# Ledger of designs, part 5: miniprotein binders against Uncharacterized protein AF_0758

Target 1, 276 residues: Uncharacterized protein AF_0758, of Archaeoglobus fulgidus (o29500)
Amino acid sequence: NTMTEDMKRSVMSQSLEQSFKKIQYIIHSVSFGEVPSQAVEIELQGGTLTLDKSDPEFIVAFVNYTETNPSNLPCGRVPNSVPLCINLSTGRLYTACTHTGYNFSACTLNHTIGKIVYRYKDWFLTLEAGSVFSKYSNQDYSKLLYEPRILYNATLSTPGKRFLVMTIPLLDGELSIGGSGRFRFVLNEGNSNVSLISVSNLGQDFNDAYVILRGTENKDAWCRFFERSGDVFNTTLDDTKTSYRRCSNSENAMASIKLSNVHEIIVIFRQVLFST

## First folded at step 3 (miniprotein)

Design R1 (from tR with E32T R35L R39F E42L E43A K46I)
Fold by ESMFold2-Fast, scan of step 3:
Structure R1 (fold): chain B 276 residues (1-276), chain A 81 residues (1-81)
Amino acid sequence: as target 1 above (276 residues)
Amino acid sequence: SEEVKKAEELIQEAKKLAEDLLKQGDYETAITKLLEALFLALAAIIEAERLGDPEAVQKAEELIEEAKRLLEEAKKLSEQS
C-alpha cells in the first residue's frame, strides 16, 4: 500500500516530537540527580539536530524602581544573584544604570541557557529551558508541545504557604548530527546552582520580580505559557516600566511574578552536557 | 528552620496525595505532584546545608528517595495505560 509524502512527513514529525519528549524527560531526570548519564538514540530521515549555546538568556530579576545604584541593593536576599542594571524594555543587563527611561537596579539571576534545534526545510523543533516548541521559519507563531518544569504548588500548599519552582537546564557540550540514519548521543549531569528566595525577606527593597527569556524565537508561545500560569505570573505589564502593556507586544518573553501569591521562589539552574 | 519544616510538611502531603492519585489511575497529576515534591525536597536540602542542620538534611534526603521511587512507579503505570 502507498503512503503519500505528506503522510511520511507526518510520521517523521511525530517520531521526532517523541524523541524530543524523551530528551526533555532525560534532561529533567539529570536535573534532579536521578541519573548521572543517559544515552539517547535518534532516527533521522533528513534534517539536522544541533546544540546552539549562544541563546536564549533566562533572567530572573528582582527590581527596585527608585534605587539608582545596583550595588546598594541587598542581593544577599536573592542567593547567587548579581546586582546589575536591567533595561526592562530590552531585557539587557548593564553594570551601571547610566541610561534613562526603562533602566532599573535589580538583583539578577541570569544564564545563557542554549537550545537543541532540529531543522527540516522550514520546520523547526526546539528545546529550550526544558520546553519543546514547534515553529515554521516563515511564521512568528510557535506551538508549545511540552511544558517546562516551572511549577506552582497551590494544590500542595497548606494554608498560607505557596512555592514557585523553576528548574532551568543549561545546555552545554557538543551536538551536531544530520542526514539520514540512526544516531546516538549522551546527556551527562554537570554543575548546578539553586536559589531559595523567601518573598517575606525581600521586604521593601524590591518592587517587582520578572522572568525574561531574551533572544528566544518562541516569544509568542512563552507568553501564552505565562498567561496560562496566571495564578503566579502576570503577562499584563506596566508600560511606564517596560514600554509594553502585554508580554505578546514586548521584544522578549516577559512576565512579572505575583509576589503576593508566593511565599518561596526556588530557581534551579542545572548544567546538562551533550556528547557524541 | 521554619521554611525547611514547612517544605517537609508539603512534601509529605504531596506523597500522600500522589499515592492516592496513583491508586485512582490519574498518572499525569501524580507525576506533577511528585515532581513538585522532588523540587521542594531539593530546596529543603540546600537550605538545611546552608543552616548546618544535619537532621533536616537526612529527612529531606529520605523524602527525595521516597519521591523518586513513587515517580518511577507513576511513570511505569503511565506507560502501561
Scores: ipSAE 0.017, ipTM 0.367, lowest interface PAE 5.8, mean pLDDT 80

Design R2 (from tR with E36L R39W E42A E43L K46L)
Fold by ESMFold2-Fast, scan of step 3:
Structure R2 (fold): chain B 276 residues (1-276), chain A 81 residues (1-81)
Amino acid sequence: as target 1 above (276 residues)
Amino acid sequence: SEEVKKAEELIQEAKKLAEDLLKQGDYETAIEKLRLALWLAALAILEAERLGDPEAVQKAEELIEEAKRLLEEAKKLSEQS
């Protein structure tokens, strides 16, 4: 290794990080319907850029700690939700609930959201749920380079009434490019899925609501982001038997965030289609 | 319906917050509030269509057009600052 080689790597890393910032911006613009289609060019500098549609999963779960049969929950009041059993330690979903090992009945919204991954040797840049992360394969830690524009937390005219909007990009289509040189691909708008949930109207039938990302290596960085996003998110580890809250879990690479003081939630999944 | 009216109230609140932020010169935050207003208006249209309420559809469409104009203005002002 020479100082010249180290300088080249630094310049390459900065260039790729700026390219990912541009891709993030385009995803947001397409997701909000500002443009129906946009082309992007990137210089890969010997790495690979791939769309992985297998993970992570984004889950919103409204949990009842005492009801042993998920089918008894009023999931009709959570549009597009499915009554399932959720394990709050692993984020796994089941059709039947034993209420052992942190398994609880819930009304669940669940989508596999996908990720864009750039890889050069042991270095990864990942874009998932609108966030850009940098990670080395030999480390459990990842760095959040650019924050997602997926959360909007507002207080309405009446003090204390919190309104949370989550706009989550669903990455779909195909992208697999690699090598040296400049490459072009296109992002197109797809379908959208919208759920408006009046948390205040769920009453005593639900104890807590959770946002869970399952199958993400960036779980700790997600926890830090949600911690900074204000008083509506709890990332505290709490393994008490009656009040389970756990943000990151190395089992199944999961981040679990408890919601509090939220009266209304809108969850929007917006499909973004990749093509070359 | 209650849900359509709730969405209309949230749209108006988001739009008002965006207008106030534009007057204060906080263009980035105003853009975020305007995007929120656009998504809420789209939701209101879907709900109004399911309920067969053409008046509510028209109101939401007007709010979308207003929010789009404000969004373009905010973006141009952001580029100038």
Scores: ipSAE 0.017, ipTM 0.422, lowest interface PAE 5.6, mean pLDDT 76

Design R4 (from tR with E8R E9W Q12L E13A K16I E19T)
Fold by ESMFold2-Fast, scan of step 3:
Structure R4 (fold): chain B 276 residues (1-276), chain A 81 residues (1-81)
Amino acid sequence: as target 1 above (276 residues)
Amino acid sequence: SEEVKKARWLILAAKILATDLLKQGDYETAIEKLREALRLAEEAIKEAERLGDPEAVQKAEELIEEAKRLLEEAKKLSEQS
């Protein structure tokens, strides 16, 4: 009966991947400022969709310009670059770090020299001035895949320096949804530098659907969508887990997580002045 | 509003970088980054004023004042070390 089981798994995988791509798109659109809010409907055919709180590492290079024509730059490491490591969760800056895993190829940059490598778990994202982070691994269907964008890619000339600023969105917790059912994801920019991801059940049948939230401020929330006995939304999913919390008392239970801890990183490109 | 967003992110990034540099005892680099961010933020404010967004200007002026406070703290720490 491998045919039936393989088909079942294929349908679940396709459903999860399609849902990931829709959610990735709305996170991208709102975070980049293309729209102030976005909503999308997804349907799960079993399995679990998870947005994880990350423990990312980000490598920033300060690069000295020695060439103004990008066509004349060799591919590979750029001379005189100073790598910096920054932990986006803590904001800690390391003035020296290992060179493992990053590449300072300049041949794909328009008018800047440098490349930034961002690591998130088993993913490596590369950032080039004027471009979007791209992920190296694309086979992880257990986690949401999203590509942060540079909000501003302008190099502003100061005496001896050029300036690049980047914004990278981070989740302020963990959001998981699973089972079978229809859900609506809404991402709003809100009234500050915080975006709010809201998930609600759209179905009349509960079909074992559930939502689990875990926030940074210990504001974990759990909603069981497949049961509406009077106390279901007033109890934790698992009494053995004190991190779980009572959810909405509403007939249309809604769970929300903040997309906060948006970190802003300054990359200073220093133009080398030639001595006469 | 984009000029105000630019000013806000410049100040936030400078605060993050300078705070960590101050903890590492690198006061000169922290002072340099704060000065550069202030200069760029002040230019962004002038542009926001030209575009006629008084609410945005007020918000950004508050952030500039915060960065000036951090710069003075960094200078004092540099003088004490």
Scores: ipSAE 0.000, ipTM 0.134, lowest interface PAE 15.5, mean pLDDT 46

Design R5 (from tR with E62I E65A E66L R69W E73Y)
Fold by ESMFold2-Fast, scan of step 3:
Structure R5 (fold): chain B 276 residues (1-276), chain A 81 residues (1-81)
Amino acid sequence: as target 1 above (276 residues)
Amino acid sequence: SEEVKKAEELIQEAKKLAEDLLKQGDYETAIEKLREALRLAEEAIKEAERLGDPEAVQKAEILIALAKWLLEYAKKLSEQS
């Protein structure tokens, strides 16, 4: 029997999307600490599957708009953070702060998180920060297929306040496979960095907190995700105290955390190690 | 349904206690209490699954997952130097 190329591509896309859903689940289970190791089998159907460790960067920044020296910030209140200057337009980090334009002193949690990429011709499936995206190289639009595990939950210890939990997988190791046939690889738990931030302990030393993904090709899809999570994230950003811009108009996927709605922020970066 | 309701109550109490203990820096006690409550809740939900209340089972599964995550977080926090 004969199928059109379009029909063959549709069957292939459905199969690969389900494979990525399984990989996303395993990454979640490993990074969450539920299992220390898990093997995966996948049919690549003429495409390639690679681990790209060069991007994106995931940044959580606690910002002070008036302090001109980042080293004066009490970054001990944000465990594992580094006092740096952040440019809120570009997401770039510097050791010295000039406070020109969008440059501000911050305590920063920053990691290059990596991504798993499947490519067939102009079609890409990407897994980054626990999320799965579908994108064509000739289009700016990307589709969020499977959402990240960023949890916003009410607590009983402080009525009316919530805790925000972000578990961010750091993809590491080696993966580069391609062609036809069935391939096997393994995901293993690596090291983790955990930061518990009590919002009440931030005091007057921090004005806002931001979540930024820099270097992602899925910026618009991330911005839509943050917008849907409007109870905890604000996608309309005051980056100069007098100017507002939307995440969708920004260089990076960026949202501020509504600190008035949150009493605890928990940020977990967990290594997930790939091997064949 | 009764076993699922029991699991929900145990998880909510464990979350509240753990949150209070984590704020106090008493991570070891938080871990102990979460582990205890989670073990009991997992036993209860297995029985509830046998009884076939899908809405209540799903709610309890979400709460158990959150408690498991909080337990893992408390362990990592305890290990930070």
Scores: ipSAE 0.007, ipTM 0.266, lowest interface PAE 8.8, mean pLDDT 77

Design R6 (from tR with E61R E62F E65L E66A R69I E72V)
Fold by ESMFold2-Fast, scan of step 3:
Structure R6 (fold): chain B 276 residues (1-276), chain A 81 residues (1-81)
Amino acid sequence: as target 1 above (276 residues)
Amino acid sequence: SEEVKKAEELIQEAKKLAEDLLKQGDYETAIEKLREALRLAEEAIKEAERLGDPEAVQKARFLILAAKILLVEAKKLSEQS
């Protein structure tokens, strides 16, 4: 019966969406050092749950539009950053820079962040960069179910100044379960990297800062998230300085955001290790 | 240093207290405690820098970062309530 199958799918999707919300919360707790390890129990009624470590890529770039040699940039001011050439249209990184094709010198923070994916027939749940997305393979869009720990417009210690805080989980280890039944896996704390920079000092050495997700199937949902995240993120279709579209349909599809109206940027990368 | 140890203890206590208060829906008290922890942690970093202890400085900077993240989260939860 079609009605019975639709009801079963509805109950299953609601249960799994809540399970992913719980997994997102545990990733937060483990990655922030609140607990060193946390077990998760999940019930599957078919489908597979896997960790894919090959994509997406999360890039934070501090860009200089006029310097053609990246090694001349003061990347010591951005802890753990690497001086590279970035193509703002594709998110690709190179060791040599040119004046052509939206290529610019930058101090870059770049991590392959991984994702966990639940697949049942044509339905997918994906957790990447701390965000949970729902997608059907026969639909043109993906839905953002639970937002990442990318927070802005908070007054911290300095009145009237806005702060951007990003906590980005790096998913590693192993996870591969499937079929029907109750399954258990464990999330363990791993390594972390922290970068702190004041946007007010940007104009001395850098022209702009960018956040880029590359190689994500949820590119359009990321663009919508950034568009709705207030005046901190500039999602303009064309950048008058670079003349490119920020959300690209290129072979290396990406969501690219220029940061604006931010006094201080705090970025923390935290490794979370999955084991069964 | 003593100042860094006290800042660490205060921030760990503020984290636990903030978690408990956030579970109870007492966001305003959580925000207040986190602001106080941040102020004291900022004093601790200045003292550690004055004493020339680079390990204590790095530890204090990470504690300040932790307090700032929790404060932003507490404010967001307060606005969504």
Scores: ipSAE 0.016, ipTM 0.357, lowest interface PAE 6.4, mean pLDDT 73

Design R7 (from tR with K5L Q12F E19I K59Y E66W E73L)
Fold by ESMFold2-Fast, scan of step 3:
Structure R7 (fold): chain B 276 residues (1-276), chain A 81 residues (1-81)
Amino acid sequence: as target 1 above (276 residues)
Amino acid sequence: SEEVLKAEELIFEAKKLAIDLLKQGDYETAIEKLREALRLAEEAIKEAERLGDPEAVQYAEELIEWAKRLLELAKKLSEQS
């Protein structure tokens, strides 16, 4: 019976969504070094839980629309960044820049961040970049269940300018469990090497910063989150050479941050190691 | 003034340490450093007012707002963990 199956899926969905909320919390605690290790127990209800390290990629690009040679950019002011050309339509990175169409010079940071995926038939729960999503494989629509931890605070001594802090977990190690019953795995603090971007007063060198999630299957939900976030992220992507673009029309989830509105951007990448 | 310069040095140190502590989750130490900076900035404003130095008063007020801003950030991160 379809109704009986739907009711079973509803109960299972609620339980697993609560489990993913707990995993999200533990990832944050471990990634910040508040606890060095934490065990998790989960009932998989006939599904599978896997760590996929191949995607998505989290890209931060500080863009200068007028500099034609990326090597002339002061990328030393953006820690751990490299001078590259970025195509703002695709989010692709190049060593050569033609400055035609959507290609611009940028100081870029790119990390493959990984994801935790629960699958039951055509239903998926995904945890990526600190966010939890629900999706059916036959649909492009994703639902954002739990938001990433992003802080955007006003400053009084610098009117109109704010702090933006993003904490992005890098998921590593191994996790592949499946079947019926209760399973246990452990999240451990990763290596001490963390990529940290702390950028202030760079509006003279760069026009905008861009956050790009490349290779995510939850592009639509990310774009809706960026749009809902108001003055933090702009999903109407300005281009000095052509028309405005919206995140929903892009190949990747993308949002711009106007550097003139931000006093300081802090991006922290922390490694979390999974083991069974 | 010397008190204003000392407060500025502590705020710069607290900012640098707060960024390092954020990646390590040590919000309590960041809060402590920021509270010390705020106390010194309050002393600096009183001294600048006593000396009749309006530029030093304004600068000390900016340091106070800076410390309050970072303190609220540290508290928010602590509450979300």
Scores: ipSAE 0.000, ipTM 0.217, lowest interface PAE 13.8, mean pLDDT 75

Design R8 (from tR with R35I E42F E49L E61L E65Y K68W E72A)
Fold by ESMFold2-Fast, scan of step 3:
Structure R8 (fold): chain B 276 residues (1-276), chain A 81 residues (1-81)
Amino acid sequence: as target 1 above (276 residues)
Amino acid sequence: SEEVKKAEELIQEAKKLAEDLLKQGDYETAIEKLIEALRLAFEAIKEALRLGDPEAVQKALELIYEAWRLLAEAKKLSEQS
């Protein structure tokens, strides 16, 4: 019966969506050091729940505007003022070029952050970068169910400068469960990786920063989120035009947002370890 | 260094003020004060890195984690309101 099948699917979807809201909350709590460990029980209802550590990649980039023609600074070229990134966990300084679809030098910080995926037939629930998405296989469209709250604006007590603080859950460990019963797994606090991108602090000035998610099948939903909800990132753009936000890249599934007049970003990658 | 220790004292005092504000139900001001505490910790880290002091970097990271934990609590309480 089609009506009965649709009703069963609706009830199942609502239950799984609530389970993912709970997992999102626990990841948030562990990521902020609120709890060191928490167990989760979930009814999989014939589906599978897995940790995929292959993607997405979370990227933060600062762009040096010393070069007036960005197209003349391909990746691998070192102008007189190459940006520097500092990994606070290791104390190491490094520089990098990104292949963000721009042919210019940037200071980048990038990590593969992982995702939790529930699959039932052609339906997927995905938790990545603190957000929960719903999608059907072989469709480009995905729906954002629960929004991330991963970026905090700095106070204005530093004249003429703006800084951002982001806590990004980095999902690690092992999780692969499936079946019709009730299953248990545990989320544990892991290591913390704190990275500072601060080029003005190193005697350099920059006008723009970018937050980029690469390798996400939910790029369109991320782009819609970035376009409508600048307030969620607690940041102000010099220009609120949508052209400041890149929603597609032909080389990769990518979503990005441009943040103007950001001089410093601190990124905290909090490892969340999954085990059964 | 003396300057790093003074920054630590100021950060701790800002966190204590935020805790008092949370107790009073002033979540918005508590969030502001916690963000300021994070900013001060951030400045202490930059100074410690400039001076080549990994022990001071570790202490500043601990302060950041504590401030983020309080910020998460303030956000949760703010959403419940």
Scores: ipSAE 0.014, ipTM 0.347, lowest interface PAE 7.5, mean pLDDT 65

Design T1 (from tA29 with R17Y K36T D39I E43L R46W E50S)
Fold by ESMFold2-Fast, scan of step 3:
Structure T1 (fold): chain B 276 residues (1-276), chain A 87 residues (1-87)
Amino acid sequence: as target 1 above (276 residues)
Amino acid sequence: STEADKLIEKAQELLDYATELIEKARSLGDPEAVQTAEILIKLAEWLVQSAKDLLEKGNYEEAIKKAQEALDKATEVLEKAKELIRE
């Protein structure tokens, strides 16, 4: 009966959500340092669990609104960044920059971060950028179940001395399991390149920093997270003629960081390797 | 001295040692690893500062939690710094 099926699905959803919370914790633990491999056991309850390495893209861009040649930017002050042109309406990156249609010169970091996806029929659980989301394929709405690991010291710092720390896992390796029963897989600290970026006092060289996720099916949930975090992130691009809400854009989830309010930004990209 | 004070003191001792090792590691020519360790030191220092501020405000329970985070991070930094000096 429908009632019994709804109760079964509720129990299943709660179990899988707790499993994803555990996976999120292990990813965080592995990402914070060099640790031995950690095994995970999960009951898939007829669904599938896969690693998708093709998306989303995580972009951090330090933007200068007046410099028309990206190569003239002091990108040496943003370690491992590449001078490129960014379109703040679409989040797309280009080599040439004309400063038209919200195209601006920036020092950019762009990583394909990957996602872990559990699917049961039309229901999805996704882990991307350290965050866990729930979504039904027939709905535009995604729910953020567990927030990313972002540290912001707004209360404990003097004005202009605030710290923003973001740890972004890069998911790699192989994972593709499915069916009934209990499955085991392993997460390992990656031996690939780790991108660490520590930047401070950039306000004299750059106007704003942007965090952009492209190719995510959880765009609306990311946008609500950024909007809720309005003391850290701003989802509105101010213009003297109009307010452009970046999170109304069809291409990406986007938020800005006001450099005048942040003394230091630390972004850590850590590789996590999956194997069965 | 509070429990948080003791954790902060231990974290600072580990950070001081890690800093010494990282300075030695600069002469060994692994700039990416040195940069990694330096960023982790900044993170641990920020956690120490956060714990100290919480203590000053009388928020002892949160200060203990933050101080433990600082100690954990300082321990990670020290182990990474030791690996840098081993060559």
Scores: ipSAE 0.014, ipTM 0.268, lowest interface PAE 7.1, mean pLDDT 78

Design T10 (from tA29 with K10T E13I D16A R17L E20W K24E E43Y)
Fold by ESMFold2-Fast, scan of step 3:
Structure T10 (fold): chain B 276 residues (1-276), chain A 87 residues (1-87)
Amino acid sequence: as target 1 above (276 residues)
Amino acid sequence: STEADKLIETAQILLALATWLIEEARSLGDPEAVQKAEDLIKYAERLVQEAKDLLEKGNYEEAIKKAQEALDKATEVLEKAKELIRE
């Protein structure tokens, strides 16, 4: 035992990060029905591990830039018609039109998806929407450790007929453990909610879709991921001057990416149930 | 490229889409229906290969007919895959 305190913390962080990578993999396996149930053992090393079901919210928005009244927008197969606003000076998207900007309407599909949070003192590991983030409470930003699994047909990466499939884990059940030693919990397959949406089936011409995460402390890390993930979403970044500050906003605690020329989007919310 | 090349390329795109949807449907659908859809993908892939073989041999008219059969079957499989993912 010749390690410095900094080396001990580094070893602890690496161990917990690997545990979260394993949890991410198990969420994927359970979500895809590869296994109906999987147990996990974790050493919490004096921290706590909890399921928070209150946020974030995952939203897909189909946008009509010329319609200012959401009541005039027939959404058909999606449940909500909502107002949206773009701040004209910053290009930022807002879900509330309290700022001077361009007002329009969207048809939205949304679910609160939950997160798993590990906390040790001022250090947090968070798993949300299939992604793993590291954050210190005294810092304004998060680091993305492990990227989400987003499926799309790579043969359609050339602009044209574009099809996007997204599988989003919806975390449910109960998890609240903490202390020293090894802890065991179980992930079980729950219900799935599937939305197959063709833009043509919404009853009018939509120009763009947005993928939005709202109510996330990791909004800036999500925004950096979205900015470098044009290829992953098979989207053309239409503004090369877009910065992370245009992608995120603090008022809605959100990050968004604009998807141009998408003809069909399938969103699958797969419930994963936690129990101890 | 020939007309057959374009039909083959389109069929392959639709089969790739169907494959993605069936993979997603494994956790949502009836295992029997998933297996049936996978068998239809293999059948359509065989039609694509037959069209390619005819094209390589210079039998252009038969290649076009076989490529159209492949496209028709790929379209059928894609629609069935979409239905597996619904609900």
Scores: ipSAE 0.006, ipTM 0.269, lowest interface PAE 9.4, mean pLDDT 73

Design T11 (from tA29 with K10S E13L D16M R17F E20L K24Y T75A E79Y)
Fold by ESMFold2-Fast, scan of step 3:
Structure T11 (fold): chain B 276 residues (1-276), chain A 87 residues (1-87)
Amino acid sequence: as target 1 above (276 residues)
Amino acid sequence: STEADKLIESAQLLLMFATLLIEYARSLGDPEAVQKAEDLIKEAERLVQEAKDLLEKGNYEEAIKKAQEALDKAAEVLYKAKELIRE
């Protein structure tokens, strides 16, 4: 009976989605130092659960529209930054600003952040950058199930000064389990990588910042999230407006959002270690 | 949620960021400055707990006042922590 089979799949999907919501919460708690370690039990229902460290790539790009030489940007003073020229209309990165059109100089902070993937046949649940997505392998569409908490407005107590903090989970360690029954794994606190960029400091200069996700199968869902999320952070600020753009790069291999009128940015990549 | 709940959440959020920045600052030296920042975190955490206790007792007005004190203290800690990692 197809109705009975559909009901079984629905119950399985709901159970696994709830498990991913719990994993998302634990990653958040570990990433923010609330707990040093937390165990998880999950029923895989014949599927597999793996940590894939090869993608996606999380990029924070700091742009100077008037500087033609990327070596003059403060990239060398920021750990893990690389001076690049970006063509935002194509999403392509260049090592030199020799092309005409929408190219300009930028510094990037760039990390491969990893993802947790559950697979059952053609159905995938993916947790990346604090977000949970559902996707079928034969479809281009991904559904965002649970939204990320990665951009925070810290200007609430300092009127007129825009201070943003980005806290991004870096998934590391080992996880590869599969089959029927209950499985246990542990998430442990790891290291933090902290970078500060500010136009108010001597020798630091940027006009706009971009958050870019590259190499994600969920780029369409990320673009939809970025398009609707711009207003969320503005509601926590004083009357000074933070300019957020809708995702201008949805036709390309990347999902991106522009942050404007930002005076100081702190980026924290927080390691979360998986073990069985 | 109540107005006090929102203030408490904001204070806790700022304290989480301050804690992460202070953890990083520990690797850069100046243990005395780090200790002072940790003491301020404990003070802000105490104010958060007092605000939660007032909410539990149904004293909403005093809970809002205490939560605002917690938020102000948390903001102070955050900006001191930021200064520590800058230089």
Scores: ipSAE 0.124, ipTM 0.513, lowest interface PAE 5.3, mean pLDDT 70

